# VH-VL binders against f9uss8: the designs that were tried, part 44

Target 1, 221 residues: f9uss8
Amino acid sequence: MVLTDIEYLLSYLEAHHVPTIKKKRHTYLTYHGLAEHYTYVLKDGIIKNSIILQDGREYNLSYIAKPDVISLLRDEVSRSTDQPFNVRIESEYATFYQVNRVAFWKYVNSTPELQNYVKNYYRKKLSENILRLQRMVMNGKKGAICAFIYSLVDLFGRKVNEGILIDFVVTNDDIAGFCGISSRSSVNRMLKELRTDGVITVKNHKFIIQDVSYLLDQIAN
Below, E stands for the ipSAE of ESMFold2; O stands for the ipSAE of ESMFold2 at other seeds; V2 stands for 0.75 times the mean of E and O plus 0.25 times the DockQ between their complexes.

## First folded at step 20 (VH-VL; framework fv_romlusevimab)

Design rp5 (at its last look DockQ between E and O 0.91; V2 from the best seeds 0.57)
Fold by ESMFold2, look of step 20:
Structure rp5 (fold): chain C 221 residues (1-221), chain A 122 residues (1-122), chain B 108 residues (1-108)
Amino acid sequence: as target 1 above (221 residues)
Amino acid sequence: QVQLVQSGSELKKPGASVKVSCKASGYTFTKYAMNWVRQAPGQGLEWMGWINTNTGKPTYAQGFTGRFVFSLDTSVSTASLQISSLKAEDTAVYYCARVEDDFWSGYYMDVWGQGTTVTVSS
Amino acid sequence: SYVLTQPPSVSVAPGKTARITCGGNNIGQKNVHWYQQKPGQAPVLVIYYDSDRPSGIPERFSGSNSGNTATLTISGVEAGDEADYYCQVWDQKTDYVVFGGGTKLTVL
């Protein structure tokens, strides 16, 4: 079978007996600004990337919900080894391959298939960052919340009789952090407005999206 | 600990008014909406409505508009139910109960007052 | 508005399992909560969000909700479980809380 880039990386790590580590929900794999000597590759689970702002607020950048490298911003010749963001486990558990950073780049530099993975990784992350920047610049608070909820469909969406279930638990604090909203009360109020308008509801602690077109209209104004 | 303490039982004549108070303690009063629930003798629970403790906005169930007024005194963490022009059919136990003011709340009443018996007879 | 229907009474022998139903149109799409009320006392929450238990409620209390029926199940019934049981939902369309009519559980 033809392997995707990530499948090749995972099989390569297995063949080289790279050890794994397992982390529990709401513990941290890495912390923003602390030196780190390892490259981590998500094997299983869901994580959230964030940074702590100057005023103590947590700014959420992205979820990683499928196997992928956590960060490639540092290579074997980089002068700084500081982690670019906090990485917190959001699933019950997450499992990571743990490989020495210098050793990881040695593998990449000697293996054309891994070089292709790295090239595609950077293209993908650049595209994702451009879209994230556009979302943040082009929306008001309500539009940002609608854009965030819509983004969860691709990550966690599952069709059910009531609409689209977002099969993942998020909190008002997490939503505030993704949307750049300083107040949980503002998030709470805007979510209640969306529910009153028949756009979303809650079943068993999770979103159900009842009107996707409404979300898109708020984003595409 | 979290408590809702209601005012004492009332014996009233038809046409009078009564005010039932519900004093909250042990939690942030404005994080929870206050519900009022009526239970006539030998009957089931009947939801009368609720009041948002942040905005003071009441919502009255059908049939409870007019003679029934919800109010707040947030300085002493107290919600009140005023019933005017009392009728014999208003004889019941009146409960206050809180519901968390959160989008993720399923609107369940986790803490109840002990109940206030209002008896209306001539 | 939205209607919840409960049987007026259920009888069960001590040590057996009681099942109390709560019927409603598409109730499986709603979040169902259950209350226990003993004579002369205020109601006490025993199940919320269909199946979650508050702290202090024994594991023998459980709940389920599917289709048009939600069910409160009490296994290993004791004499102290004799009470009235109410189901409750919040209806999004009306913004109202709705109670069922109540079910008297008798332990014989």
Scores: ipSAE 0.468, ipTM 0.775, lowest interface PAE 1.9, mean pLDDT 89
Fold by ESMFold2 at other seeds, look of step 20:
Structure rp5 (fold): chain C 221 residues (1-221), chain A 122 residues (1-122), chain B 108 residues (1-108)
Amino acid sequence: as target 1 above (221 residues)
Amino acid sequence: QVQLVQSGSELKKPGASVKVSCKASGYTFTKYAMNWVRQAPGQGLEWMGWINTNTGKPTYAQGFTGRFVFSLDTSVSTASLQISSLKAEDTAVYYCARVEDDFWSGYYMDVWGQGTTVTVSS
Amino acid sequence: SYVLTQPPSVSVAPGKTARITCGGNNIGQKNVHWYQQKPGQAPVLVIYYDSDRPSGIPERFSGSNSGNTATLTISGVEAGDEADYYCQVWDQKTDYVVFGGGTKLTVL
């Protein structure tokens, strides 16, 4: 049968009896700067990539909410084995294949379908990073918050009578970290402004987006 | 342990003024708006308004925009309610209650003061 | 302005289930909170966000909210549950907190 790239990778790992590990919400799989001998592949769950700055602020890079390799940035090509990001579990649990880094690259180098996965992985990450750069450079704080909220629709959005429910809990600290905003009170104020304007609201600890077009209008392009 | 402690009961004559205080402890005072809630004898709860403890800006419910003044002393984590030109109808128990001043707040009052009885009689 | 309607009283036998309703226009789109008040005491939060229970509140207290009605349910009612119960929302249009009129629960 014909499998997507990621389905092929997952089937390959299962066929080779690659062990899995399970991690709880708000624990870390990896830490930026610590040596790591494994490549991790998300089997299920939701994780967040971040860097903790010297001043204690957490700079958030992305969510991974579907099966994917956690990072390939510094595994084969880099002269260091250090992890580029902190990886924190955001779902109640997340499950990962834990594969030796050297073995992972041997699998890739000997398997054309896995080579295709890695090629497409890099293309995808390059495209995502270009979009992140555009968002960072072209938006003020309110535009960045609107762009972030809009980005959650594809990951966690579900249509309900009131609008689009973002079926995932996000905090002011998380938003500040994704948007490069140093003040939690600034995030809080701007979210309250969006609620006053009828753009977003809260039901049961989660966003409901009431006016998607307003979000798009605030995002620079 | 989070706590709101109110000043003691007051007996006043019509036309006088009263000040009810509410002292907070065990949490960051400026992270929660302070609500005032009135309960006349045998009656239900009546929201009077709140004060933003970070900015000092009050919001008064309809019917409480005249003789009722909310104020703060953030140096001692205290919110106060002053009622001027007291009338017999002001006889009630007055509660303070906190609400998290946060977008994610559902605006529920998780901690209440013990109440201050104000009695206005000739 | 927004109005919450509660029945004035509800009576229930010990061990049975009490249901206290809170009516409001499209209340299912709001977050409903519930308070218990015993005579001479300050109110105590028993349910928030429609159905969440604060620490220390027994599991027999539960809540639901849909359409035009929110409901506080107390299963296995005990004599100590006899109290006044208030529902409460925040109204986005006015930026006001709104309480229901209260329901006196009597355990017979």
Scores: ipSAE 0.452, ipTM 0.754, lowest interface PAE 1.8, mean pLDDT 88
ESMFold2 (binder alone), look of step 20: mean pLDDT 93; pTM 0.952

Design rp6 (at its last look DockQ between E and O 0.95; V2 from the best seeds 0.61)
Fold by ESMFold2, look of step 20:
Structure rp6 (fold): chain C 221 residues (1-221), chain A 122 residues (1-122), chain B 108 residues (1-108)
Amino acid sequence: as target 1 above (221 residues)
Amino acid sequence: QVQLVQSGSELKKPGASVKVSCKASGYTFTSYAMNWVRQAPGQGLEWMGWINTNTGNPTYAQGFTGRFVFSLDTSVSTASLQISSLKAEDTAVYYCARVEDDFWSGYYMDVWGQGTTVTVSS
Amino acid sequence: SYVLTQPPSVSVAPGKTARITCGGNNIGQKNVHWYQQKPGQAPVLVIYYDSDRPSGIPERFSGSNSGNTATLTISGVEAGDEADYYCQVWDQKTEYVVFGGGTKLTVL
């Protein structure tokens, strides 16, 4: 019947035989501050957006784990072609449609269904960035970690007998980067506290959330 | 090469004390907690507890809270087990074994010392 | 506190498959690790996180864990596999390491 707006975009790209590229885990599709003339659309895989500072610290912005456009921050008339952030592959492989940036916007401007995609995309990205900002500025570092863990439920959550499995491997460095926490040792300590409180545990290298209400209570604070 | 090398075997009389040392090499000593595991002759493995090598804070299993003391000398990457007021029932092989001090670790012991036999005989 | 139960012994013919069980209440919700101990030697980790193999452990060692039973499987058993095998978990409630009683594998 009726395609969702992302399904419409994917079908549109396939119908126009837009080429794809494939990238391996922990390689970069794009780099912050380097020129880029393409719009990329995630076809399959998981990626992470970040800014890597000159001192090597990483500020993580978001995961993209479902088909979606990587960034629409720049339109066909933007003066700068510099990428706003780094895009690293987190799955074993990721596959992207590669579309000239100006051509992509010509598709959008001529196609009402793609215009709807773009409107919904901006609303979605604004909401995601507001939640990320809340995560980083909530009371104490523990609240930020709880908010981050809760945010993984929609992306990677799967109900299992033990609770909610986060079916994705996340490191202390990754969490530190999402939560604005200075060191992996601080993250490690706070995760151990949550485990002692019966909120989370580890099964086969992944989170199991045992008490979602606890996470939500920390976020509301 | 990651390695744990323990002190030599000891023959002691009841009432004496013994100190078993475990020297680590080939890794960052403070990144791993040090466990102590006892194995009496013909018996299975018995966890005695561990010591946090970064803070020096020990955790003792039940039954090991009185006469058993874990300690560290981080300057030489060495963990020690002292047993006071030795009893015949303390006759065993004592192992040190490391566990990564990380939330994501499964609390498995990936590297073991060779063991130190303590024999308590009148 | 949490208890792990292993059979005292298992016998297997050379070249056949040995299965060593580790029973525990809801052990499938825990991470199970396995150690091999040959006479006069320290234990050696052979399986961790239910089914992962450390470097240097042959592929014929495998593990599984579900429900109330974890199992160490050794296919193509060799005389050199004769040893005691221990399962181990970390119990979140007590924060203690727990070992099973051990299983003597005999290759006949």
Scores: ipSAE 0.512, ipTM 0.791, lowest interface PAE 1.6, mean pLDDT 89
Fold by ESMFold2 at other seeds, look of step 20:
Structure rp6 (fold): chain C 221 residues (1-221), chain A 122 residues (1-122), chain B 108 residues (1-108)
Amino acid sequence: as target 1 above (221 residues)
Amino acid sequence: QVQLVQSGSELKKPGASVKVSCKASGYTFTSYAMNWVRQAPGQGLEWMGWINTNTGNPTYAQGFTGRFVFSLDTSVSTASLQISSLKAEDTAVYYCARVEDDFWSGYYMDVWGQGTTVTVSS
Amino acid sequence: SYVLTQPPSVSVAPGKTARITCGGNNIGQKNVHWYQQKPGQAPVLVIYYDSDRPSGIPERFSGSNSGNTATLTISGVEAGDEADYYCQVWDQKTEYVVFGGGTKLTVL
């Protein structure tokens, strides 16, 4: 049968008896700036990439919600082994393949299908970052919040009678970190405004998007 | 721990005023809106409204505008309900109850005061 | 405005299952909370967000919500469960809290 490139990678790691580790919600797999000699591949669960500044503020970069390599910013010839980002578990648990960084690249360099995975991985990440950069220039805090909420549709969206359920729990702190907003009270206020305008509501601790066109209008501006 | 302690029961004549106090302890007072709920003898719970403990901005349910005034003293973590021009129909137990001031709140009342009985009779 | 309808009373034998309903137009799209009130006491939250239990509430208390009906279910009913039970929602359009009329649970 035809395997996707990530399915091929996962099968390859299983065939080579690569060990797995399991981490609980809100624990960290890696920390920005600390040495790490492993490449991690997400097998199951959801994680968040971030940078924590010296003053303690957290800037959130992305979620990874499907099997994927956590980071390929350090290859076999990289000068530093320090981690580029913090990686926090957002699901109840997450499971990772843990493979030595040098060994991982040895696998890739000897295997054309894994080379293709890596090539497609970089193209995907570049495209995602270009889109993120475009959205970072959105005007005002309200536009940033709308763009963030809309971005959750592809990751966690599920059609329900009330609209689009975002089947994932986020906090005001998380939203603030993705949107570059300094306070959770500002996020709280703007979310209440969107609810009053009939754009979003809450069911069972999760967003329901009631007016997608409103969100799209904010992104387009 | 977290608790809401209300002032004692009151016996009043028609036309008088009463002030029911609700003192909060064990939590950050301004993180929760304060609700007022009335229960007439033998009747169900009736939401009177709430007050935002950060801004002091009240919201009154239909029928509770005028004679019913919500107020705060944040220096002592106290919310108050004043009822003016008391009528016999104001005879009830009055509860305070908190609701988290957060978009994600389901607007459920996790902590209630013990209740204050106000009796209005000649 | 939004109205919640509860039966005035429900009777159940000890050890059996009590079901208390809360009716409302499209209530399945709302978050339903339940309170227990024993005579002479303040209400106590027993279920929130349709089915979540606060700390200290036994697992025999459960809730469900779909369509036009939310239900509080008490399995293995004990004499100490005899109380009035209220459902409650927050209505987004009016921004008001709404209580049901209450249901008296009698344990025979």
Scores: ipSAE 0.487, ipTM 0.780, lowest interface PAE 1.8, mean pLDDT 89
ESMFold2 (binder alone), look of step 20: mean pLDDT 93; pTM 0.957

## First folded at step 21 (VH-VL; framework fv_romlusevimab)

Design rq1 (at its last look DockQ between E and O 0.88; V2 from the best seeds 0.00; counts 0 for: pae O 2.4 > 2)
Fold by ESMFold2, look of step 21:
Structure rq1 (fold): chain C 221 residues (1-221), chain A 122 residues (1-122), chain B 108 residues (1-108)
Amino acid sequence: as target 1 above (221 residues)
Amino acid sequence: QVQLVQSGSELKKPGASVKVSCKASGYTFTSYAMNWVRQAPGQGLEWMGWINTNTGNPTYAQGFTGRFVFSLDTSVSTASLQISSLKAEDTAVYYCARVEDDFWSGYYMDVWGQGTTVTVSS
Amino acid sequence: SYVLTQPPSVSVAPGKTARITCGGNNIGEKNVHWYQQKPGQAPVLVIYYDSDRPSGIPERFSGSNSGNTATLTISGVEAGDEADYYCQVWDQKTEYVVFGGGTKLTVL
């Protein structure tokens, strides 16, 4: 049986007895700009990447909701060891393999299958970020909110009688941070407009998408 | 400490008017819409409508248009209900209750005023 | 236009479990909230979002909602639970708040 790239990485880490750590909701694994000597691999849970703006607000970049490496911006010879993002736990708990950064790259450099994982990881991340940038540049604030909500379908979507349930809790602050919107009240207003138009609603603290076509129509191609 | 304190009981004759006040404290007044709920003697709860405390825009339930007016004084965090041309059928306890002005709100009333009894007779 | 239907009364012996129903067309698709009102007092929120319990409400209060029926369940009923109970939703179509007619819980 052929292992996927991530399955191979996880098996490799288990075989090498790499220790794990567990973090609870709304605590931080790493902080932007602080020295860090570990590479972390998400084993279970959901995290959010962000950066701190000059005014102290968080700008949210992405969720990681499946096993994956948190960041590969630094290799074994990099001059800077500072973390590129804040990483906050969004699930009740998240579990990470904790690997010394230099040791991780030593594993990669000696193992063709891990080299393939890293190559595919960079392609995937580049593609994801190009798409995100395109949608942000080509859409106004309402379009950005629609694009964000649509992006949650692949991550957390589940079909229900009322439409598509987004089986994950987000707040107006989170949405503002993902969409580059400065005020909670602006997010609130736009979400209420979408609800009035029959596009979305709330069931038990979570989005239900009632009209996916509307979301797609608001997103520039 | 979040609190809604209403004005005292009123005894009125038919044809008079009354103004019930509801003073909010312990929270950001404009973050919550203010609801008005009527309860006639021995009856259930009846939603009269609400007022958006940020815009001042009222919404009245069916049957509460005309003689019932919601108003605000945001400088003292107070919502008011005025009832004109009082009729015997207006005899009830009138409650204010807040609802968070948020998309994620299920529109539940987490804090209620103590109620104001308005009696209209003879 | 949306209607919530509650039984007028429910009687339960002390220490037993009370179940108060709230009927509505497709109410399982709505968020149901429950209020307790003791004689001469203002209503108090006891359950919101079908099953969430506000701070200070005992664990013996619970809620469920599916299909056409939402249910408030009070286990280990005490004399102090004797009150009127109202269910409530917000209707997306009309944007109105809707209350049920209320249920008087009598503890034997």
Scores: ipSAE 0.564, ipTM 0.785, lowest interface PAE 1.2, mean pLDDT 89
Fold by ESMFold2 at other seeds, look of step 21:
Structure rq1 (fold): chain C 221 residues (1-221), chain A 122 residues (1-122), chain B 108 residues (1-108)
Amino acid sequence: as target 1 above (221 residues)
Amino acid sequence: QVQLVQSGSELKKPGASVKVSCKASGYTFTSYAMNWVRQAPGQGLEWMGWINTNTGNPTYAQGFTGRFVFSLDTSVSTASLQISSLKAEDTAVYYCARVEDDFWSGYYMDVWGQGTTVTVSS
Amino acid sequence: SYVLTQPPSVSVAPGKTARITCGGNNIGEKNVHWYQQKPGQAPVLVIYYDSDRPSGIPERFSGSNSGNTATLTISGVEAGDEADYYCQVWDQKTEYVVFGGGTKLTVL
């Protein structure tokens, strides 16, 4: 069968008996700025990338909810490199392949299929950063929240009778961190407004999006 | 630790007024809205409305938009229900009950006051 | 306005399972909460969000919600479970809290 580039990477790692590690919810795989000798590849689970601001707030960058390499943002030759962000486990558990980072790049540089994965990884990362920039620069706070909620559809969305269930628990603190909003009460107020307008609701501790077109209309473009 | 303590029972004549108080303790008063629920003798629970304890904004159920007034004294973590122009049919037990005041609130009442019996008779 | 319908009473032998229903149009799309009220006492929350138990509520109490019916289930019924039971939702359209009419559970 035809493998996607991530399926090829996973098969390659399994064929080479790359060891795995397992981490539980709300523990950290790595921290921003600490030296690390490994490249990690998410096998299963959900993680959140973030940095800690000087005032102690956590600024959230992205979720990774499907198998993918955690980070390729540093040089290809050093035995260790500073991690670009914190990685926290958001699912009950997460499992990672643990690959020596220099060996990882040697695999990539000698294997055209892995080179294709890395090219697509960077294209995907650039696209995600464009969306993040749009959320932060082109929208007010309400538009940023709408853009964030819409972004969860591809990651966690599932059709149900009531609309689109975001099958993942998100808090006001998480949303504030993704949207660059310092006031948790502002997030709460804007979410209540969206509920009153019939755009979203809550079922079993999770969002249901009832009017996706409203979210799209609020996103500046 | 968390508790709601209501004022004592009241015996009133038709046309009088009554004020039922509900004093909260053991939690941050402004983090939870305060509901009022009525139960007439032998009857079920009837939601009267709620008050936002941070803003003071009340919401009244349709049948309670006249003689019923919710108020707060946040300095002593107390919510109050005032009923004016009392009628015999106002005879009931009145409960306060809290609900988290955020988007993630399921609008369930996790802590209830003990109830205040108001009896209206000539 | 949104209406919740409960049977007025349910009788169950000690040690058996009681099932108390709460009917409503598309209630499976709503979050259902359940309260126990013993004579002369305030209601006590026993189930929220269809199936979650507050701290201190025994595992004998469980809940489910789908379609047009939510159900409170009490397994291993004890005499101390005799009470009135109310279901409750919040209706997003009206923004009102809605209670069912109550069900009297009798343990014979």
Scores: ipSAE 0.464, ipTM 0.784, lowest interface PAE 2.4, mean pLDDT 89
ESMFold2 (binder alone), look of step 21: mean pLDDT 93; pTM 0.955

